# Designs tried in a protein design chat: VHH binders against Oxidoreductase NAD-binding domain-containing protein 1 (Oxnad1). Part 38

Target 1, 295 residues: Oxidoreductase NAD-binding domain-containing protein 1 (Oxnad1), of Mus musculus (Mouse) (q8ve38)
Amino acid sequence: AVCTQAASWGLKASTLRHLTLASIIKSRRKTDHLERTASVLRREVMAAAKVCEITHESPSVKSLRLLVADKDFSFKAGQWVDFFIPGVSVVGGFSICSSPQRLERDRIIELAVKYADHPPAVWVHNKCTLDSEVALRVGGEFFFDPQPTDAPRNLILIAGGVGINPLLSILRHSADLHRDHADKGRSYEIGTVKLFYSAKNTSELLFKKDILDLVHEFPEKISCSFHVTKQTAQISAELKPYVTDGRITEKEIRDHISAETLFYVCGPPPMTDFFSKHLESCHVPKEHICFEKWW
Key: E = the ipSAE of ESMFold2; O = the ipSAE of OpenDDE; V2 = 0.75 times the mean of E and O plus 0.25 times the DockQ between their complexes.

## First folded at step 19 (VHH)

Design v1 (from u1 with Q110P; framework vhh_gocatamig_d2; at its last look DockQ between E and O 0.48; V2 from the best seeds 0.00; counts 0 for: pae E 2.4 > 2)
Fold by OpenDDE, look of step 19:
Structure v1 (fold): chain B 295 residues (1-295), chain A 124 residues (1-124)
Amino acid sequence: as target 1 above (295 residues)
Amino acid sequence: EVQLVESGGGLVQPGGSLTLSCAASGFTFDDYDLGWYRQAPGKKRELVAGISYGGDTYYMDSVKGRFTISRDNAKNSVYLQMNSLRAEDTAVYYCAAREGEFDWFIEGYPFQYWGQGTLVTVSS
């Protein structure tokens, strides 16, 4: 009686590891800055620049001061730069937030860069140090560059978030024009400048101190209104007189419409479109409406 | 952990209606923008509707007047009411969330968090 021991081959259930193909949803390639601005005029001069100061303006925004030694490098208030980083294949586009006169005087430009999943922005936030070297090329058609013979204009600046950058350049330039007019008498006579600046909260309002310093220096010529849409923290006593809860309203902008007033709008695309359409609906000439859409 | 859980998908006839729901957890819902994406077979994922933390809404052109996005902050939920459904609306619908920067809904900004999706089939 040959007891054939039937070896029960236990089929080890191969646990099919469902490789959850985390389909890396390749986010639609945000058209790079160069592609988006391919039709936009650029200056021919490409200048080397060196980082000389880094400041945290907000939890999400770093400011860079860059020394630009090249004397042929110049810009108009409101313009941006192509930002070339050694070893980074993607070119950044960043608005200049300093005045043209500061470049002339100190050879310094200032950029405020928000953190984003964009290689240049990642570099600025995570890799950029003092003495880092980059190359810059100026571009953009969004600018304020009055000539001494031009008629005086009032400015309404409408900013959202990092859209403050080019508008801060214009605001700083306007302050420089006021100083020059007071000192030299032959410079362009600028009218009043009012900044409407919107952010989520007061911590996300960039350059608040610098803006207020300009308001205090020129109380009859420069004014500001900060708008916050999700403020939870207590607002400081110094900032409180300038802060309004809620959006910038159509009415607030409409009240400043005149034949001499130029409007500069820079912010999220929906905001920029909203105010541009509103101004057009109020029969503001198109040539008096300047807007820049940033992505 | 951040979670987005879609529900309400199913089979519906052309011209019918369906409401999708997404329950969110693991983040401060009131500070976030919310969106609905869809992906049809063989097509790219596309933004159908979005709502900012401030309640600003966005719709893709093909769904304007038919779809409505809404949010209930007390329930940490976002909804997509879909009316007058068409065969071309057949897709997996995904709930998405991102930290809001503006009370405006910005179409081009990426979302950080995604649900697993719910299938909507519009067929006779």
Scores: ipSAE 0.833, ipTM 0.918, lowest interface PAE 0.7, mean pLDDT 92
Fold by ESMFold2, look of step 19:
Structure v1 (fold): chain B 295 residues (1-295), chain A 124 residues (1-124)
Amino acid sequence: as target 1 above (295 residues)
Amino acid sequence: EVQLVESGGGLVQPGGSLTLSCAASGFTFDDYDLGWYRQAPGKKRELVAGISYGGDTYYMDSVKGRFTISRDNAKNSVYLQMNSLRAEDTAVYYCAAREGEFDWFIEGYPFQYWGQGTLVTVSS
């Protein structure tokens, strides 16, 4: 199935020039991200990147746009980067929230970083400026990379908190695939995509406009359901049709089970465990269920 | 000023029961996750039970089925009902609070506020 890891991983000598041994040694001894993901396969291709835009997604989340000029740098929708900051010994790990096509066309990737008492996050929030330079290395086995000849699939994306980041990459990739199929040639024919996205309240839902723009562009193919667990403020008229009070339910997810549906779940560990157990108990094949826990 | 005040500790025989209480003030209680930690002499402080702002509960394996955490938002209080107590449950028990982010309880997320602790001794 399309959840399985592609065999295209490789190491290129030209990218190795961006990596210093001292930075690697310090990060391996000090980093929480590298220790947490030590068993995850990485592309050993490192690339220099430059911050070309910084925006505030929320009071606690900043987005970076990074220019990655190296044409050999690539990723699959859903993957993350090791984020190497000069002068910061801890290596960051951030999911890419932009699509692979955006990188192909503009050499740009986007990261969204929630503030935390974690040195890379502190640097992004307090020190990062336009033209800041970092190094990136792609990793992760959580991705959606269909080939043109693969069978059409429907996607169910289940996000909690910043777990939206890799799923937004997949959603944007799905929209790119729909556009490619409509405009030209021999592209993968993706089925429907539905995003279930949970947060405490509507102000903590990231990327609301970006998500709804995609829903409005492809109303027959892309849909979303926002779930808020402790909403106190009035919900805007534009958002109301998409918002449900309470958790994402097992029943809502169960209604989408079919042989042609793939599930991508990313969020707090208890949420991912909950949906993983439910889908397995409903006999969904393991290769149709992709999970990633974040912290 | 944030304050967490534990009560209900004491000496109990093995197999007995105790109820710990923690009264909270200085923050919007309804928005917070609550937890009970314990620390036995010579051991690290460990999370015993937790409850999210939405009521989702967590228990460490050794206390599942014996301990029950609950919260009363009207009284700004969190409780730990401890049944079938064993000698290894002897410890100082601490109430803890953190601003809730998800209605799922997340055991790895740090707590910001701590009580002074209440001693529970299980001894024949």
Scores: ipSAE 0.474, ipTM 0.776, lowest interface PAE 2.4, mean pLDDT 86
ESMFold2 (binder alone), look of step 19: mean pLDDT 87; pTM 0.877

Design v2 (from u1 with Q110D; framework vhh_gocatamig_d2; at its last look DockQ between E and O 0.43; V2 from the best seeds 0.00; counts 0 for: pae E 2.02 > 2)
Fold by ESMFold2, look of step 19:
Structure v2 (fold): chain B 295 residues (1-295), chain A 124 residues (1-124)
Amino acid sequence: as target 1 above (295 residues)
Amino acid sequence: EVQLVESGGGLVQPGGSLTLSCAASGFTFDDYDLGWYRQAPGKKRELVAGISYGGDTYYMDSVKGRFTISRDNAKNSVYLQMNSLRAEDTAVYYCAAREGEFDWFIEGYDFQYWGQGTLVTVSS
């Protein structure tokens, strides 16, 4: 759904500058997100944002929808935001899981935040309410942003845990591109997209309905394979055709290697390293392997 | 209620072998990652080997090829086979457990439960 409160957001420019300066000073002294990503390209523009919806994606993951009224605020599918909270000196870093078109149309972005003993995550889980105000700055070099004249590419998305978040943004963007091509004819023509998504069990798979809705909308273009490594509960009839017991295998990934395939890998560091190294050993060009690690 | 009980330590000559065992109780063993740590006198405790709930293994560099971690879920036990022992391997070895989140063993995550330790001495 859409945020109906888009027009109500009203931070002043001087308030925004005060908020961002104080947060930046403290963060450069006390946060490991800014230190770990210091060399990553960032937009210099801060945008104020307001929480317009809060949901539980799982017992440990809370989703936020944020209204960003500034029409100049934009991002590429797969990118993250610096997340500046008034009164919290540590700056958060969260991948955007919504598509760029959702922002263009509705002025909202979605974040999914796993609980952690880390001040921005604690704030999201324990303090955040509707109408809470934060500031955002877009960053990151992990993204999919094809131009209309680019050659068609197939995508293989490999996700583990909350590593799904930037890949869901890419998946949703891919679906938007497919809809745009059907409607207008001259937009980028994307190839096929397959998501491999691994978790401990089906209750830990985030966004199952959202993903399957896209698969059902584009059955010849979008597919998914859910991999569960320790399933104990019965799997529902609706999910069962998409669920495989065990790990995502090297063989499954090798079957998709071609000159026209791009690989996007995001999840626990050992998983990301494993698949990235495997693809390199299979002579996939480094330019066709994109990875990001969240911890 | 949670217990981790190590056994199998002792005195061994350089080049020798030992098998450490750790019997676990008080939690659902199959859902946990297991690890072996060691601590030599005057040193910090260090992770030697780990095994995820799904069987993914980790080894510190100095023990790769010499040590093998394994688990037996039917016996609620984790093992460390130590071959080609060196004087530098002398330490108290601790069994540790944490609830697993991923089939991949992730080093750097804290362990919740610890055994009392078993002494391994490698000496001529």
Scores: ipSAE 0.469, ipTM 0.753, lowest interface PAE 2.0, mean pLDDT 86
Fold by OpenDDE, look of step 19:
Structure v2 (fold): chain B 295 residues (1-295), chain A 124 residues (1-124)
Amino acid sequence: as target 1 above (295 residues)
Amino acid sequence: EVQLVESGGGLVQPGGSLTLSCAASGFTFDDYDLGWYRQAPGKKRELVAGISYGGDTYYMDSVKGRFTISRDNAKNSVYLQMNSLRAEDTAVYYCAAREGEFDWFIEGYDFQYWGQGTLVTVSS
């Protein structure tokens, strides 16, 4: 009687590790720069540009200085550029933060680019080096370009975060106009310029030194107010006189309403809408309200 | 590790109410914007409501006046109170978080962190 021991092969239940593919559904930003600005006028000139300086303006923002040799390349203060990167299929849109006069003098434009999950921004932060080459095309209807025969205007600039970029261009241009008027007597006479600039904290306020330098150069003509909404660190003694905790208020803006005052607003869409509506509700003429929404 | 854990989903009748909760961990909650997304079967994921680190709120038009987003920083939690629920509100609801840039809630910015979702079914 041969007892055939039936070897019970215990089927080891292979625990199918359900790799929960956490599909990081990155919500793609819906529309690219070209799509969003398809109806916006562009200049015909496309110019080559070379990166000549890179600066970390904040933990999240890099500034680029670009040499633009093409003399036909020009812009108005407040405009942006289509930013073409070799080997990158997506075109960036970045506001110019330098003045038109700096381009004329030095053939330099300056861009400040915030890090984002956007191929051009990723390239700027991770791949861009000195001597990198790009192509630029100017566009945008948000600008300040007074003519010598125009009436003097006061400017109120309302900036949020990277929305400072076009407004800094306008501020720098305004300073150049003051210099030109002082030196030549025939240039456009600009009124007062006041910048309201909001960010999360003082570290996220871009170009603080440059802004303060302009305020100190033109103390009777240029002023600034920095607004921080979540400041935890100690504010430096130099910045403290210019920093307010909290949002820019309706009242602060309303106090500057006059028939001669132009308003330029650039920031996150909710902020831009808020101040645009407020100014309209105060019966500021629509032609005196310029706004650009950053996405 | 960053975690978002949704709760409170379930079956509810039309006109009923439900409160979703999301418990967050692994990041400085007070510095983050929070959002609720939903995805119905065969539809794209859509932002239902958002709240900035500053308390600014956003709602999609179809839920205005019916839904309320709130946050409790002491509990590292975000809530979605849903009233007057409709069949079209049936979806998987996801909690999301991103580092806040502004005290304004910006609809168009991407969220960095996502929960696993909780199912809400509105049916008679």
Scores: ipSAE 0.825, ipTM 0.914, lowest interface PAE 0.7, mean pLDDT 92
ESMFold2 (binder alone), look of step 19: mean pLDDT 86; pTM 0.864

Design v3 (from u1 with Q110T; framework vhh_gocatamig_d2; at its last look DockQ between E and O 0.52; V2 from the best seeds 0.00; counts 0 for: pae E 2.2 > 2)
Fold by ESMFold2, look of step 19:
Structure v3 (fold): chain B 295 residues (1-295), chain A 124 residues (1-124)
Amino acid sequence: as target 1 above (295 residues)
Amino acid sequence: EVQLVESGGGLVQPGGSLTLSCAASGFTFDDYDLGWYRQAPGKKRELVAGISYGGDTYYMDSVKGRFTISRDNAKNSVYLQMNSLRAEDTAVYYCAAREGEFDWFIEGYTFQYWGQGTLVTVSS
């Protein structure tokens, strides 16, 4: 892949000189993302990144792989980046869908960007090319970052649309934790993880192969349920066992409630509000319910 | 050619009722979210009510309990039943449509198609 061939890409000294605080401050005044998240915690590190792979995840979603050579750049599964594009005054905000271990191992993060008539999304879809350079800054308080001494937790992940992006990062991190525990014995012992992922139809479900690969790798620990609200095309035999017509139900979620279960909800505001209220009505402690809206 | 054609506007007394209709053509109606917006003179256009492709509804606070949105997929039509009308409801009402992404109505999303509007006047 192009990312493999670019693995020797080093941080150019001139890349950092392109990025000035004045430019960043100017774009923050003029952006929806920066205004919405002005009070949200951000990492101090600004890092140059290079696009090393572009793929289509669906008719409306492109994925980018970004090489980030700066070893001080790190993130927690579930977080997003400020996405600074030279020549674009609006700063993008995109959830990272790859795992922290992928960054540690390969210096790669992955973003999935749905088309919208909004300058950063337009740039990703219409102007971005291989070797395009951008700058990144990590932010967000929606994440799963267990410490080795933390109690084991089961995870329920509830995704709608591109709300899958931060939850895929958490799912991949969970798989990494399972691999680490099997190999090391003293790593954090994660419990089971189940992903509930809702979309209009199966063509709008992102990352189906990636998700099912994890389910098949850890069949006793990782599971998923795809929910489609208006499926018209035939569902492939490979997907059919995982697909349910209709909304994710309150009963399905209720069956997973326990003192050791954490809930991560990301999707359209009405969905996140609905499930967070349901979980509270079922006496799930608020500290065990994490949600993030995307608008 | 996409068309949204509103009807049912007019002059009505305070406390009265009107039903607005919007006939749609040029797209797969069943796949779209529909909305009713209004704009009073000198004011910003505001979302009054919406309905997702799956039937989930939204209402702005000032019309809750007085207005009802509904859709008839067989007739490619969306309706706004307006009861207990007040002078402040006087506005041009616009039908709007966007391709639906979720079985939930999402109020913050931009609409793709707009009608020409129908005037509702509530006489003081």
Scores: ipSAE 0.504, ipTM 0.788, lowest interface PAE 2.2, mean pLDDT 86
Fold by OpenDDE, look of step 19:
Structure v3 (fold): chain B 295 residues (1-295), chain A 124 residues (1-124)
Amino acid sequence: as target 1 above (295 residues)
Amino acid sequence: EVQLVESGGGLVQPGGSLTLSCAASGFTFDDYDLGWYRQAPGKKRELVAGISYGGDTYYMDSVKGRFTISRDNAKNSVYLQMNSLRAEDTAVYYCAAREGEFDWFIEGYTFQYWGQGTLVTVSS
């Protein structure tokens, strides 16, 4: 009686590890800055720049001061720079938030860069240090550059978030023009400047102190209105007189329409489109409406 | 942990209606923009509708007047009401969330969080 021991081959259930192919949904390649601005005029001068100061303007925004030694490097208030980083293949596009006169005087430009999943922005936030070197090239058609012979203009500046950057350059330039006119008498006579600046909350309002300092320096010429759409924290007593809960309204902008008034709008695309269309609907000449869409 | 869970997908006839729901957890819902994406077979994922934390809405052109995005902050939920459904609306629909920066809905901004998706099939 040959007891054939049937060896029960236990089929080890191979646990098919479902490799969850996390399909890296390659986000639609945001057209890079160079592609988006390929038709936009640039200055020929490419200048080396050195980081000389880094400031946290908000939880999400870092400000860089850059020393630009090249005397042929210049810009108009409201313009941006191609931002070339050694070892980074992607070129950044960042608006200048300092005035042209500061560059002339101190050879300094200032950029405010918001954190984003964009290699230049990541570099600014995570790798940029004092004495870091970059290259800059000026571009953009969004600018305020009045000539001494030009008629006086009032400015309405409408900013959203980091859209404040080019408008802050214009605001600072306007303040410099006021100073120059007071001191030299031959400079362009600028009218009044009013800034409408919108953000989620007061912590996301960039350069609040600098803006208020300009308002206090020129109380009859420069004014500001901060608009916050999701404020939860208590607003400081100093800031409170300038802060409104809610959006910038059509009415607030309409009340400033005149034949001498230029409008500069920079913010998220929906905001920029909204105010541009509103101004057009109010029969503001197109040449008096300047807008820049940032992505 | 952040979670987005879609529901409400299924088979529907052309001209029919369907409501998708997405339940969110693990973040402050009131501070976030929400979106619905869809991906049809062999096509890229596309934004169908979005709603900002402020209630501003966006729709792709092909769904304007037919689809409605809404949010209920008390329920941490976002909805997509789909009316007059067409065969071309057949896709996997994904719920998405991002921290809101503006009360405006910005189409070009990326979403941080994604659901697993729910299948919508429009067929006779």
Scores: ipSAE 0.848, ipTM 0.923, lowest interface PAE 0.6, mean pLDDT 92
ESMFold2 (binder alone), look of step 19: mean pLDDT 82; pTM 0.829

Design v4 (from u1 with D56Y; framework vhh_gocatamig_d2; at its last look DockQ between E and O 0.45; V2 from the best seeds 0.00; counts 0 for: pae E 2.2 > 2)
Fold by ESMFold2, look of step 19:
Structure v4 (fold): chain B 295 residues (1-295), chain A 124 residues (1-124)
Amino acid sequence: as target 1 above (295 residues)
Amino acid sequence: EVQLVESGGGLVQPGGSLTLSCAASGFTFDDYDLGWYRQAPGKKRELVAGISYGGYTYYMDSVKGRFTISRDNAKNSVYLQMNSLRAEDTAVYYCAAREGEFDWFIEGYQFQYWGQGTLVTVSS
């Protein structure tokens, strides 16, 4: 399903005031999104958005496609949004998993929201419907935004759990850049991209088809390795070539170290700390190691 | 039904040692993260140590180097070895379990099942 007929949608100024006022009241939870990201750069302007598609990625993860008509709304691959819901005082924080080019062409961004017992996630899972209205504000310093004249870089993406969300945005952006470069110098010449994605089992791997579609489109440029730590069911024939039993190993990551390689790590804090420290101990410049924690 | 049964609490002198045990039943033990919490009178319950289904451990700062969490999947049991005990370690200790999603131990996730607790008293 595509959001072809909602392009004329817009929020009125009074609706935007209601959304912002209702969302100012902050949660007293220990890990409130606004409190933990207070020092992170974000744009000051909020954009109205409307839910145009809802899909189930897994029993616990729901994807939203949002129409954002405001042409000034933009983001860099890897960034998140403040997610302002009418009648919900806690502001959500969700990584964008779609590419910037998808927004340019279709005015669509995609969020994938894991169920959690906090108001924004509860709303997404239990109350959100088609045509629901929200407001968005882009933030975050975890992104991949190369300029056309930058030297080619290889990317290593290391994901755990919902840390896949911003990395899927970067992976999709990388595919867009490969397509654009094939169109004779319209964009940055990206090198190879490899995704290492860890989960408990294959049913917990999100976006398997989307990821494999990109691998199959650019088999010499894009690759992936799914790592499952507690697989008990049989792995389907389509997935088996891409699945490794066990953890993402230090050696696998180390084999990709070079001056041309950038590392993007996103997942549970102990995982991001582990790989970031390992790369530093191998003398990878800090400027080539990007990480973000979601917990 | 799910059960977590702690044992091994008691009275011990400062500098002494105790081993807490927790026997689990009613779920697939191998798939679960396990934790030890404690609650002193008038204080909030706090996470002391945890161990993921993949064997990765967490310790609160004040117990690092003194306490060791371990699990025995064949016996459906989790243990807390407590050495060099101090008066501030006096508390009721609770065993807890949650279904694991990652082989890393994630401190902030809620636990689904709780034991009744075992009292540890460190006193001269």
Scores: ipSAE 0.468, ipTM 0.775, lowest interface PAE 2.2, mean pLDDT 86
Fold by OpenDDE, look of step 19:
Structure v4 (fold): chain B 295 residues (1-295), chain A 124 residues (1-124)
Amino acid sequence: as target 1 above (295 residues)
Amino acid sequence: EVQLVESGGGLVQPGGSLTLSCAASGFTFDDYDLGWYRQAPGKKRELVAGISYGGYTYYMDSVKGRFTISRDNAKNSVYLQMNSLRAEDTAVYYCAAREGEFDWFIEGYQFQYWGQGTLVTVSS
């Protein structure tokens, strides 16, 4: 009687590793800058530029000064650049925050770049160094470029966050026009310029010192109002007279409506839409309302 | 650790109502924008509604007038009231949070934190 010991082959339960399909949340491809601005006019000149200064303007924003040697490179106050980075396939779009006259004088342009999950912005914040080289191409239809024969205009500038960049270019250009008019008497006579600038807090107000310096230089011509919506820290004594806790209001903007006043609005899309619609509802001519949606 | 926990999903008939809740922890809730996303089977995830830290709201066009997003900072919670529900509203709904940069709700900005989702089924 041969007792055949039936070897019970213990089926090792293969632990099916549930491959948690990390659903690659394909982030909706933010339409890249080139796609969003495909219909926007660009200048033909592409210029090499070299980073000559880097400054931390806020916890989230770096400023770059770039030397642009090419004399054919020029821009109008309020325009942006296509920002080409060697080795980065994605082209950035950044507003110029310096004046056209500074480029003419010093061959310098200034860009303020907010940190974002965008390859050009990541490069600026994490990889850009002094002497880094990039290529620039000017574009955009949002600009202030008065001619000497144009009628004097008042400007109301309405900025939100990094939307200050093109408006700062316009503000700086306006200051240059005031200087030129005072010195030469033949330049465009600009009216008053008032900046309304909104940010989360005073630390996120970019270029606040530079703005105040212009206000102090031209106290009868240039003014500013800073609006903060989430201020927790104490405001400095120097900044306090210019800071309002809360939003820019419709009334504050309405009080500046006149036939000779131009409005420039740049900020988050909801803000830009809000003020553009408000101005239209107040029967401001559309040609007196310039806006750029910050993306 | 940041956590977002959705609740309130379930089966509802067309024309019915449902309220989703999301409880947040691990961050300063008052400084954050909040959003509700949904993903239907075979479709991309889409923003349904958003609310900024300042209380400004956004809605996708198909839910305007039917859905309401609200927040309770004292409870660290965000809600989505859904009325007049339709079959096309069937999806997994996700709560999302991001640090607020501006008091306006900006649709194009990415959210940093996500819940696990809650299923809403609208069926007769």
Scores: ipSAE 0.684, ipTM 0.863, lowest interface PAE 0.9, mean pLDDT 91
ESMFold2 (binder alone), look of step 19: mean pLDDT 82; pTM 0.831

